# Designs tried in a protein design chat: VH-VL binders against q8ixk2r445to577. Part 57

Target 1, 133 residues: q8ixk2r445to577
Amino acid sequence: FFGMLQNKGLTDYCFDYNPPDENQIVGHQVILYLCHGMGQNQFFEYTSQKEIRYNTHQPEGCIAVEAGMDTLIMHLCEETAPENQKFILQEDGSLFHEQSKKCVQAARKESSDSFVPLLRDCTNSDHQKWFFK

## First folded at step 3 (VH-VL)

Design H5 (framework fv_zigakibart)
Fold by ESMFold2-Fast, scan of step 3:
Structure H5 (fold): chain C 133 residues (1-133), chain A 120 residues (1-120), chain B 107 residues (1-107)
Amino acid sequence: as target 1 above (133 residues)
Amino acid sequence: QVQLVQSGAEVKKPGASVKVSCKASGYTFTNYWMHWVRQAPGQGLEWMGYINPSTGYTKYNEKFKGKATMTSDTSASTAYMELSSLRSDDTAVYYCARVRPFGYDYFDYWGQGTTVTVSS
Amino acid sequence: DIVMTQSPSTLSASVGDRVTITCKASQDISSYVAWYQQKPGKAPKLLISAASSLESGVPSRFSGSGSGTEFTLTISSLQPDDFATYFCQQYYTYPWTFGQGTKLEIK
């Protein structure tokens, strides 16, 4: 399963990863940006190990959440997915982060008025519903 | 060096159609989206839409749906914008402009503009 | 649609002056603003992107600032080549929209 990971509530916004330095693919926050249909920075793969992979670069990046944090950041993928990189895409579209027991929600970033995916308590909100396009 | 070269000025009667071309050089044509922006005499800029030359995907400003048609020829590195059912208020300079995709929707290079005059 | 309003519509200034042009968005657009310069008979030229990022080759006397709904383009010491019309553009939400323009005239 692969493609653009789009939000049901924030209907024109997709997961986007655009590192400012192509030589350092990891360490930056995943954002939400207008879906553009061209792939690349918005192209992700959902794997059987419950990873959300960024395959545009080598080595491949995997979305992770550090302990105690609520932001999604890019880390290097590992041969066996660590718990902080596992997201369960549920039948209803919820994206459940196993380690924290929270759901990924489209949210406005407090300081910049931009949009980012954040971990929040799970609800039935459309802002917590995601699908591949 | 990046260049966008547009076709020459056109004078048309109301009800006619006009097709403006924009030939790109100095970069990989399929790596950038081509947008069209118009400017009526003495007025501001109005975004019309864009084409992704790599896929042929187009997105139009609602005001121009059914009136403007954007196409591209990747082998010629040329984008086209055709405007149908011309009215006097379509008199404007029409610009093609290049956009870096992936979150940078500002216009870094512009064509020189094509003046379209609609008069009876 | 997001409406971009520039002030002033016309501004008269002398070489060496510090000039400020303001652009106001009808809703919060974060930092998704670009500024363009247009000289008579010519296409617009990109000056600033992301509200404050100076484009390569643009003189350092140009600067941009602001976030949310109010944005400013500043020319710190006006030169003869700077007499032109300036436009702001939001690229936060489709459709992309421009301000009405500010014409900078010699006094």
Scores: ipSAE 0.006, ipTM 0.545, lowest interface PAE 13.6, mean pLDDT 85
Fold by OpenDDE, second read of step 12:
Structure H5 (fold): chain C 133 residues (1-133), chain A 120 residues (1-120), chain B 107 residues (1-107)
Amino acid sequence: as target 1 above (133 residues)
Amino acid sequence: QVQLVQSGAEVKKPGASVKVSCKASGYTFTNYWMHWVRQAPGQGLEWMGYINPSTGYTKYNEKFKGKATMTSDTSASTAYMELSSLRSDDTAVYYCARVRPFGYDYFDYWGQGTTVTVSS
Amino acid sequence: DIVMTQSPSTLSASVGDRVTITCKASQDISSYVAWYQQKPGKAPKLLISAASSLESGVPSRFSGSGSGTEFTLTISSLQPDDFATYFCQQYYTYPWTFGQGTKLEIK
């Protein structure tokens, strides 16, 4: 699966990554923004290794969850996907992070004007449902 | 200076189609999204959808899917909206409006509007 | 869809008056609200963005406030040029929606 990763509950919002330096794409947080179909900052790929890849740049980035965090951060992809980069996109649209055993939820960042994907306890909320478009 | 100039008023019969144009000038056409908003006589404003001229990507209000088709011509810096199967309740003023993507999700510049009248 | 309920629908006031227009959202939309002024036969004009940010060139007598579900546009001292129809708009999520409008008339 590849393309825009769109949320069901937060209608028309997609995974978005815009690093400040195109030559240094790791270390920043993945956010949500209105889907725009430009294919630059909103193009992701779900791989057979259970990675969510940001492959607009080389080397490729993979979404990871750092220890003790509930945010999604961009890391470099590795030959063998590390445990903190493994996600399961379920048939029902839920996006499950294997290591934390939590689900990715579209949420409003507190004291912020932005929306972000956050790890939360798994529910049946549409805000935890995702699909590629 | 930024300008959006729309095509002239249209009078159509039910079942006909109409295509409204919106010519942009004074800015880089492909750097902004072009939205369309309609206003029925004596009524409020209704968002119809938008097009990204740089990619051709469109997003429609569900209410107008099948009714409105948005296109653009980058070489002419012009956005188009076609309305099909016109009905009397499609009578309205139709506006094109510019939106700056990535942080400015409001309409900063508007066309002068195009009146579309549908009558038998 | 998010419903923006604007009040009042019509408002009669005099030059120099302080007037307030209210817009209520059907759900929490933070501060993703814009206000527009529209005169007859003209396109809407942007006045306020982000609920309280005054646009360049807009007189300081205009102000916006609110967050969550209730928003207000205030004109501290009405001028002759201010008699028009005003609209609120949310851009929290698609589809973007507008209030039904407030027609500000001269008393």
Scores: ipSAE 0.013, ipTM 0.632, lowest interface PAE 8.8, mean pLDDT 91

Design H6 (framework fv_zigakibart)
Fold by ESMFold2-Fast, scan of step 3:
Structure H6 (fold): chain C 133 residues (1-133), chain A 120 residues (1-120), chain B 107 residues (1-107)
Amino acid sequence: as target 1 above (133 residues)
Amino acid sequence: QVQLVQSGAEVKKPGASVKVSCKASGYTFTNYWMHWVRQAPGQGLEWMGYINPSTGYTKYNEKFKGKATMTSDTSASTAYMELSSLRSDDTAVYYCARTHFKYSGPFDYWGQGTTVTVSS
Amino acid sequence: DIVMTQSPSTLSASVGDRVTITCKASQDISSYVAWYQQKPGKAPKLLISAASSLESGVPSRFSGSGSGTEFTLTISSLQPDDFATYFCQQYYTYPWTFGQGTKLEIK
């Protein structure tokens, strides 16, 4: 699968990655932004290794969650995907992070009016359901 | 040619309701979200909310929840915005403006505006 | 809500001048800024999207720049048709908000 990763509950929001420096894509938080359908910074690839790749720019980035954290950040992709970069997109639309055993949820960013994907305990909420467009 | 044509000026008493229309032409009506923006005399622009004509889904600025109601008629390619319980501070020019359903952000086409005057 | 503050509120200039209008956001909004031109009695017209992308049909003398919290609109050589009010808008998070406007008037 590839395309824009859209939220079922927050129906107009997609995964978005817009780093301040386009030549340095690593280390910044993935956000949610209004889906624009143009690909670019909202275009992601779901791979056979269960990675969510950002390949709009080179080098390719892979979404990861550091141990003990709940934020999704961009890391460099590796030839063999590490466990912190593996997400299972389930048939019900949940995006399950294998290493933490938590699900990706659309959530309001603390101290702001913007939204971000965060790891939360898995629930049946539409805010935890995602699909590629 | 894309065109958004709004209904004419309205003068209302405090406590009344007003319903403004915005008729779209020159594009597929259901492919664009329709937003409403108001501008009080001599003041800036204020976003009120949008409607997705394809689904009927609406998103309101919290300030206008319970006061503004947005609807659409796909057969007529027309969007509507109704304001209830009008007060003098609702006096403004009301604009409809579109964004692509997949492309959020800036308004590429605007209606000409509808002046709503609330006076006793 | 994100507050957009424009400066100056009024700018006096002559035809041929280079003018710059600044817009500051109360929070980081990346590049999700649009600029509009509004003439008396008319609806706003989109000039710039995504902070720096010039809209089709807009004269090349208009340009936008900036990211994060500070953005600028520049008109490189003023024409008589450019005397108008200019608004910035953030579309990063709901509710979408506009600056208070900058009135560009004849010196």
Scores: ipSAE 0.007, ipTM 0.565, lowest interface PAE 11.0, mean pLDDT 86

Design H7 (framework fv_zigakibart)
Fold by ESMFold2-Fast, scan of step 3:
Structure H7 (fold): chain C 133 residues (1-133), chain A 121 residues (1-121), chain B 107 residues (1-107)
Amino acid sequence: as target 1 above (133 residues)
Amino acid sequence: QVQLVQSGAEVKKPGASVKVSCKASGYTFTNYWMHWVRQAPGQGLEWMGYINPSTGYTKYNEKFKGKATMTSDTSASTAYMELSSLRSDDTAVYYCAREYRTLKPYYMDVWGQGTTVTVSS
Amino acid sequence: DIVMTQSPSTLSASVGDRVTITCKASQDISSYVAWYQQKPGKAPKLLISAASSLESGVPSRFSGSGSGTEFTLTISSLQPDDFATYFCQQYYTYPWTFGQGTKLEIK
């Protein structure tokens, strides 16, 4: 699967990665932004190793969750995916982060109209349902 | 009444930096993104980027990455745009303009009066 | 990047004329187009958003139409205050881009 990773509940929003420094592609938070349909910074690949890869830059980035955190951060991809980079895309559209036993939810960033994907307890909310477009 | 008031004209030497301010009044500063647009003499409008004052998040036009730095001060309701390593082709009028944040793209409804930056030796 | 192309670059007209300015996008941008008026020494002023929505306080002689890749700004009966430069802008995707401008001059 590859494409723009769009939220079912927050229907106009897609996974988006736009690091402020082109020379430092990793270490920044993944955000949600209005889907523009052109790929680029919203183009992701879901791999057989359960990774969500960002491959528009070199080296390739992989979405990860650092220990004790609920935010999605871009890390360098590895030859074999570490546990913190594994997300199970389920048939109902949920993205289950196995290491934390939590689901990726579209959530309002603190005190703003900006949105980010965060780990939350799994519910059957449409804000936790994702699909590639 | 909604207003964006920008700092005064600047004359700089090549290689210098300049920081333009944009002070907002008459609305909730954090409910709007602040965009920066420049216009070279006799030329069209060029979008530079935006800052979300509520989060500090910035998005730059690729042409201005590493050249422009956008910041904001929520307590002062003021946005800033700094240009480094000025060249003669940076001579332009620089505008700030606000965008209301909704779930879909929005437009710039209120603009500052502009700040003229002249780069000359 | 989405390229916005305006035509004509310069338009000469008389008071009372009906004038049209066209803006073409290099790809489908739905209705995410704004039109701005700019007078010498002044900041751009929003006239129309979402291709056809007239901004509050803008005279009803201004109208916008179009969707997809072709958009038009129309002034139904030109007034002296309307001689200015007009710009279209797409806000569909980043970077936001403007047309090169159309200068409306007295004939």
Scores: ipSAE 0.000, ipTM 0.518, lowest interface PAE 18.1, mean pLDDT 86

Design H8 (framework fv_zigakibart)
Fold by ESMFold2-Fast, scan of step 3:
Order: structure tokens, then C-alpha cells, then sequence
Structure H8 (fold): chain C 133 residues (1-133), chain A 121 residues (1-121), chain B 107 residues (1-107)
């Protein structure tokens, strides 16, 4: 699968990665933004190794969650995907983060008008359901 | 310093088309999405759609698909909105409005002065 | 579509009064509400975003509050320049929708 990763509950929002510096594409938080396909910042690939890859810029990035955190951060892809970069896209549309045993949920960023994907306990909420456009 | 200047009032007969312009100045035109909002006489505001001037991508309110066409001319820093097959219920003031920021949620920090379109037989 | 309903539709007040306008959303929209002021023959002007964030250059007598489904715009001490129509807007999901407007009239 590849394309724009859209949220079922937050209907018009997609995964978006817009780093401040095109020459440094890692270390920044993945956000949610209106599904318009603004450039290639909303284009992701779900791989057979359960990675969510951002390959719009070089080097390619992979979404990861650091231990004890709930935010999705862009990291460099590794030859063998580490556990913190593995997400299981389930039949119901849930993105299950294997290492933490939590699900990716569309949520409002504290003190902001912005939405971000965060790890939360898995529920049957549409805000935890994702699909490729 | 930021200004959105729209074309003048239009009076059209049913079945005609009209094209409204919105010239931007005081900022980098391609860094902000341009929206169109209409207001029928004595009525509230209705969002029509937007255009991303940097890519030409458009998103329409379902109600206006096939009715409105949004375009932009980057070299002229001008956005356009054309209405086809005009009917009397298209009589309204049409506004262009700038989205607050390139990456921000959709609320409008600057508005054009409005263009009155009157459709009468 | 999310329906935004404002109350009252018209409100009469005097200079110096404290006035409040309410906006109700048909579903939970968190804090994704903006408020606009529109004077006759003029374009709307942004006053408040994110339910409570005052736009730069807008007088401090304007304030917004609320979350979820009910939002309020307050003018703490009404001035002559404030007689206008006020609109709320949700930007939670497409299509973006506005309230029907509240006309603030001189008493």
C-alpha cells in the first residue's frame, strides 16, 4: 500500500510530514493535516516489514515511536526494521504499534489547533481507523 | 500590507457564466491557500472551496462541484472563480479569503472586499 | 455536514453593555471554532480562532470561550464600532460551515 494515510473519524485529515529543513528530514514529529496532497509531504508507503516509509526526500525516513513516548517521530530507515518502527495495519483499519501494544489515534495537539497522530490504548473509535487513499 | 482586491460587480442573465478575480499583494501568493465563500442576500456565509496556488490543486464543497471552477495565475498573483449555468439563486456576494497559514487549520485571516453577482432575467 | 446554530439571531444592546453570543455545533468539534465580525457592505474580519485565541489587532474587550459543542463570543464593554453581524465557523471537518449570524443592533 502507498498513498495518503487518511483518518476515518477525522475525515479530511491525513498523515503529513513537513520538516522545517528539507536537508534534515529526521527527528521531527509527524502531524495530521487536511488531505489535499500538498506536495509529497502526505505520501507514505506501508511495507511488508510493517514500516510506514516517507520516501519523498532522500534519505528515506521511517516513522518510529521512542520508548515511553506517545508521539510519532521520523527516523532513518534501517536495514532490519527495529520494533519501534513496526506498525500492524489491521483489517479494521487500526494501526497497532507492536512494541508498545497501543494504537495510533488522531488527536488534538495540546494548546494548539493542530492534530497529530498519538499512541493510545486500542479502542473501537473511528479516530483510530486509517486507510490509504 | 496584505491585500486581496476583487473584480467589480456583475449583472448576468440566467444561463450565463461569470468569472470573478482576486488579486493578492503584500505576501508570497503561493504560500497560502485561497478560498471562496459566498453570501446570498440576507443570508449567512457558505464555503465553496479552495485552491492551492503552488500546485493548482482544488477542493470543492460538494454543493459546488460542476458549478464552480477555481484557477490561479501565479505570475499575476491572482485567483479566479468561475460560475457556470447561472441561476437566480446564485445571486450573492462572492469573497476570496486567505487561509491563515500554509500549514494551519482553515480559518481566514484576510478577505477580499467581495464581488456582487446578480442574476436576473 | 456539521450545522452551526447561533443564538440569538438578533441582539439589541447599548454602549457599555456586556454582550454574549452563543454558537452551537451539531457534533463535537473540540476547539475548532473561529469568530468573524461583518459590518454592512464590508467583508468579514477575523476576531477569534481556536475558540479563545484573540487575533492580533483585535481589541481586548473581545473574548471567546467554549469547547465541544457550545461556544460563546463575549464583548465586555460594547463600543459604537461593535454594532455588526457576528459569525462563528467550524474548521473541524469538510465542508467548513458557518453559523447563520447574530446581528448586534443599537438599542
Amino acid sequence: as target 1 above (133 residues)
Amino acid sequence: QVQLVQSGAEVKKPGASVKVSCKASGYTFTNYWMHWVRQAPGQGLEWMGYINPSTGYTKYNEKFKGKATMTSDTSASTAYMELSSLRSDDTAVYYCARQFGRWSPTYFDYWGQGTTVTVSS
Amino acid sequence: DIVMTQSPSTLSASVGDRVTITCKASQDISSYVAWYQQKPGKAPKLLISAASSLESGVPSRFSGSGSGTEFTLTISSLQPDDFATYFCQQYYTYPWTFGQGTKLEIK
Scores: ipSAE 0.006, ipTM 0.556, lowest interface PAE 12.0, mean pLDDT 86
Fold by OpenDDE, second read of step 12:
Structure H8 (fold): chain C 133 residues (1-133), chain A 121 residues (1-121), chain B 107 residues (1-107)
Amino acid sequence: as target 1 above (133 residues)
Amino acid sequence: QVQLVQSGAEVKKPGASVKVSCKASGYTFTNYWMHWVRQAPGQGLEWMGYINPSTGYTKYNEKFKGKATMTSDTSASTAYMELSSLRSDDTAVYYCARQFGRWSPTYFDYWGQGTTVTVSS
Amino acid sequence: DIVMTQSPSTLSASVGDRVTITCKASQDISSYVAWYQQKPGKAPKLLISAASSLESGVPSRFSGSGSGTEFTLTISSLQPDDFATYFCQQYYTYPWTFGQGTKLEIK
């Protein structure tokens, strides 16, 4: 699966990654932004290794969850996907993080006008359902 | 300077189709989203949707799905909006409007002069 | 859809008056509000963005304020050139929506 990763509940919002430096694509937080179909910052790929890859740049980035965090951060992809980079996109649209055993939820960033994907306890909320478009 | 020049007024019968054009100049056409906004006589403004000229991606107001079709020709720096199955309540002034900023979903900084479409039997 | 309720629909005022137009959103839209001025037979003109940011070339007598659900456009001292119809717009979520408009006419 590849393309825009769109949220069902927070309608018209997609995974978005826009690093401040195109040569430094890791270490920043993945956010949600209105889907625009331009590719680039909103183009992701779900791989057979259960990675969510940001492959518009080289080297390729993979979404990871750092210890003790509930945010999605861009790391470099590895030959063997580390445990903190493994996600399961389930049939019902839920995006499950294996290591934390939590689900990715579209949420408002605290004290901000922006939205971000956050790890939360898994529910049946449409804000935890995602699809590629 | 940025300019958006729309095609002239149209008078159509019910059931007909009309295609309005919006020619852009003074900027890189493919770098900005082009929106369409409708204004019925004596009424407010109604957002119809937008097109990304660089990719052809479109986003429609649900109200206008099946009614409006947005396209663009990059070689002519022109955006088009076709209205099908016209009826009397489609009578309005139709504006093309450029979105401020390339990436941000925001407001409109430049507008066409508007195209009046009149539907009457 | 987010509803933008604009008031009043019509406002009569005199040159030199202080006038205020209000726009209420059906939900919290932060500061994603723009204000436009429209004269008869013309396209809307952008006045204010981000609820309070004055557009370049717009007279300083225009100001915008508000956040969340209530927004206002204020003209501190009305000038002859200001008689027109004004619209608020939200660009928080699709579809973009506008207020009904306020026709500012001379008393």
Scores: ipSAE 0.019, ipTM 0.667, lowest interface PAE 6.0, mean pLDDT 92

Design I1 (framework fv_zigakibart)
Fold by ESMFold2-Fast, scan of step 3:
Formats: sequence, structure tokens, C-alpha cells
Structure I1 (fold): chain C 133 residues (1-133), chain A 119 residues (1-119), chain B 107 residues (1-107)
Amino acid sequence: as target 1 above (133 residues)
Amino acid sequence: QVQLVQSGAEVKKPGASVKVSCKASGYTFTSYYMHWVRQAPGQGLEWMGYINPSRGYTKYNEKFKGKATMTSDTSASTAYMELSSLRSDDTAVYYCARDYLHGRYFDYWGQGTTVTVSS
Amino acid sequence: DIVMTQSPSTLSASVGDRVTITCKASQSIGNWVAWYQQKPGKAPKLLISKASTLESGVPSRFSGSGSGTEFTLTISSLQPDDFATYFCQQYESYPWTFGQGTKLEIK
């Protein structure tokens, strides 16, 4: 799977990664933004190693969640995907983070009007359902 | 002085396999994706897929999944594309092409390898 | 798949002419279009990326424009070295697809 990773509940929003410094792609939070249909900063790939890969830059970025955190941040991809970078995309569209046993949910960012994907206890909410467009 | 140099022309029978090579020079091989594009005689260009040489990760056009296999040898700065179970409609010029950063278009191309499949 | 359609398929022109080649996408692709030049027996050469960005070393007589579904490649004053086949390519979504090509030939 590849393309724009869109939320079923927050229907106009897609995974988005647009770091302030184009030359420094790691360490920033993945956000949700209005789907623009242009790929680039919203173009992701789900790999056979259960990675969510940011394909539009070199070196490639892989989404990870640090231990004890609930935010998705961009890390460098590794030769063998570490556990904190593994997400199971289920048939119902849930995106299950294996290491934490939590699901990715579309949520409002606390300090702003923007939306972000966050790890939350798994529910059957449409805000936890994702698909590639 | 970026250069992509491909292996020579091949003539194959239906059912055979062919492996085309693409040797890169003049840049850091692992910093750019390598794509494969074919062109049937007198026809347009058809994207087949790419390989990320730093990890060996591949992405295929669905049409070529199970038909083409892309690999790379980092120590030799060489990418490979093997096409199996050849049919006459696989007759084409096969190009390797370097992916430009953050654009997914092709800034440098190999000279092409002609593959002819004839019964 | 996104279908890219070029017009005309063949264009006859003389040195010094202004020529225009059009590329239409079956759905909106923003400005994610590249243009290539291909001479007989040679590999394609990148001319323009992102619909309108001229690549380094490409003569300024080449220009690109357009967004959404309609894109244009223009050569303002045709030179002998410009007789070739031109292809557009979308890179908005996989699989990447090319137009069928426009052959620019001597009148």
C-alpha cells in the first residue's frame, strides 16, 4: 500500500509530514492536515515490515513512537524495522502499534488548532480507521 | 558526471528469463532510488518499479509484480532487473533511471538495453 | 491509473517556429508533471519538472506551464537540435504514467 493515508472519521484529513527544515527530516511530529491530493508531504508507504515510510526524501523516514509517548515522530528507517516502528494495518482499517498495543487515532493537538495522529486505547471509532487513497 | 551504463542487448525465446544490469558512477549510489522503465518498439514509456539501493527495498508497478525482480549490489554500485517468463510483448528497450530527491521524476537515464523475445 | 494524453501525436515545424505540445491528465495531478525529450536511439532527457521548473543545462527557449489536468510544453524558437519525441509524466500517484509521446519532425 502507498499513497495518502486518510482518516475515515476525520474525512478531509491525511497523514502529513512537513518539517520546518527540509534538510533535517527526523525528530518532528507527524501531523494531520487537509488532504491536498498532491502527494509529496502526504505521500506514505506501508511496507512488508509493517513500517509507515515517508518516501519523498533521502534518507527515508519511518514513523515511530518512543517508549512512554503517544505521539508519532519521524525517525530514520533501519535495515531491520525496530519494534517502535511497526504498525499493523488491520482489515477494518485500524492501525495497531504492536509494541504499545495501542491504536493510532486522529486527535486535536493540545496547544493548537491542528490535528495529529496519537496512540490511544483501541476502540472501534472511525477516528481510528485509516486507508490509503 | 553522473553515468548509468547498462548491459548489452539480449535475444531470448518465450519462457526464458533475462537479467539487465545498470552500473552507476559519479554520485553516491545509495542516496538515490533506481527506477526501471521500458519502451516497446515505437511506443511510449512504461514505469516498472524502483529499488532503494541502501536497503534493497523495492516497489513494483502492480502489472510487473511477480514478473520483474529488482536487486542491487552496493559494493559494485550496480542495479539489476530480471524479467521472467518472457513473452513476445516483453520485447522493448529497458532503461534504468535515477530518481530525483523529493520529486519522483528521472534526472539521469541509462542508455537502454534492447530485449527481443522471438519464437 | 492516471492516463496522460498528449496532443498532437505528430507535429511538423520549421526552425524558428514557436511550438506547443499539450498533455492532459485523466484526473487532477496538481503540478506534478515532468517533461522529457527523446531522440531516436537515445534515452529520454529531463527538460522540466514540477510543471514549470526548467532543469539545469536546458535552453531557456523551453518552458512549461499548467496545473490540475492540463499542461503545456512550449519551445519559443525551434532549433535543429529540438527535433525529437517529447513525453510528459505524472508523478502524483503510483503507478507513474507517461503520455504517448509527441513526435516533432522537420516540415
Scores: ipSAE 0.005, ipTM 0.522, lowest interface PAE 14.1, mean pLDDT 85

Design I2 (framework fv_zigakibart)
Fold by ESMFold2-Fast, scan of step 3:
Structure I2 (fold): chain C 133 residues (1-133), chain A 119 residues (1-119), chain B 107 residues (1-107)
Amino acid sequence: as target 1 above (133 residues)
Amino acid sequence: QVQLVQSGAEVKKPGASVKVSCKASGYTFTSYYMHWVRQAPGQGLEWMGYINPSRGYTKYNEKFKGKATMTSDTSASTAYMELSSLRSDDTAVYYCARGFTEYKPFDYWGQGTTVTVSS
Amino acid sequence: DIVMTQSPSTLSASVGDRVTITCKASQSIGNWVAWYQQKPGKAPKLLISKASTLESGVPSRFSGSGSGTEFTLTISSLQPDDFATYFCQQYESYPWTFGQGTKLEIK
């Protein structure tokens, strides 16, 4: 699957990655932003290794969760996906992070008007349901 | 200062329709969602749905799908909620309320519009 | 739908009292709870968002706490202006839902 990874509950918002420096593509937090249908910062690929890849720039990035954290960070992709980069897109639309046993939820960033994907205990909330558009 | 001003009270017969207006001022109308919430006499609050004024997109509580229609006029900074096929259990105070996108709670409310349905 | 249940439904208190209202969600909603105050004939007013964040201009005697499924609104020293109906609301999942309300009356 590929395209814009959109939230079912927060219907106007998609996974978005806009690194401030094109030469340092990794290390920054993945955000949610208004879906624009233009690809670029919002174009992601879900791979057979259960990776969410950002292919817009080189080198290719893979979404990961840092140990002990609930935020999604862009890391360099590896030849074999490590546990922290594996997300299972389930039939109900849940995006399950294998290593933590938690689900990706669309959430508001505290004390701001910005949105981010965060790991939360799995629920049936539409805010935890994702699909490629 | 942010204000939401709603249209006046309505008395309707069963089967009629009613259209309530909510005029916004003091902020950029298209930067916030406009939600509609009703409250039957002596009862709690019930969320009906919202409209995104910048796109015209709407989301309805399943209970109100096909019964409520939400629209907006960006040039007039006014939101509308029309309720069709009125029944006695639609008697309530109808509020418009501002929310920031889908996850900001209601920080400003209209004064409410009383709709009475009786024969 | 997420069901929000408040307790008590009615609470009698005196000026100066510490008042506590509880709100329970039928499933985990994180911190996505707001508290509203409604006076007779008026629209609700937002007091607290994200379970514990005070809205601008709300007196410091109001506080919120909780996460997951159980949330509390506390008024540390009740003032005459505080006699009203209080509602909790979850905004984690659509449809957004409210508690049935707690009416705070003069004892």
Scores: ipSAE 0.007, ipTM 0.587, lowest interface PAE 9.2, mean pLDDT 86

Design I3 (framework fv_zigakibart)
Fold by ESMFold2-Fast, scan of step 3:
Structure I3 (fold): chain C 133 residues (1-133), chain A 119 residues (1-119), chain B 107 residues (1-107)
Amino acid sequence: as target 1 above (133 residues)
Amino acid sequence: QVQLVQSGAEVKKPGASVKVSCKASGYTFTSYYMHWVRQAPGQGLEWMGYINPSRGYTKYNEKFKGKATMTSDTSASTAYMELSSLRSDDTAVYYCARSEHYFRGFDYWGQGTTVTVSS
Amino acid sequence: DIVMTQSPSTLSASVGDRVTITCKASQSIGNWVAWYQQKPGKAPKLLISKASTLESGVPSRFSGSGSGTEFTLTISSLQPDDFATYFCQQYESYPWTFGQGTKLEIK
């Protein structure tokens, strides 16, 4: 699948990656922003290796969660996807992070009034349901 | 000067439908969400849902799914909320209210539309 | 649904008094609370967002505090214009929910 990765609960919001410096595309947090349909910062690819890839800039980025953390950050993609970069998109729309055994949930960012995807215990909440559009 | 102006009071019989309008002015209509909140006589506030006028996306409180329909007309800068199959417990004041996309509260409200459902 | 419970339901006070209204959430909601003032026959007016951020144009005698499950709205020196019903609202999780309201009336 590829396209805009949209939340079922926050129906207007999509995965968005807007690095502050085009020469440093990794290390920053993935956010949720109003779906604009223009691709670019909201265009993601779900791969057969269970990666969520960001191909708008080079080198290619892959979403990861570091051990003990709950935020999704952009890392460099690797030849063989490491466990912290693997997300299982399930039939019910949940996005399960294999290494942590947690699900990606749309949530508010406390340091601002913005929304971000975070790892949370898996529930049947619509805020944990995602689809490509 | 931001203003939200709602349609006038309605009296309906049980089983009827009612459509309330909310005309926006003084800002870019498509840059803000429009929410609907009701208040039954002597009761608190109840959030019904919102519409994003730029895309027509809606989010409903589960209690109002299939009961309320939210739409908007971008050319007229007007939001609408229609209630179907009215019952006496739908008697309330219905408010439209504006929020920005990173919700910080409802910063502007319409004056309210009283809907009375009686035989 | 997250249930928001306000206390007291009715508060009698005099001009010049310091008044405090409490709002409790049935589960943790971070700082995602707004406070509204509603006068009879009028729409609610936003006073505070994100638990403690004062809306532009709202008098400085109003303040908000709290995080997690317990939040307070304080009026440091009550004025005649402040007699109204006050509502808290959580916006952490859908559906967004309001407290039942606190009616502030003349003692």
Scores: ipSAE 0.255, ipTM 0.776, lowest interface PAE 4.5, mean pLDDT 89

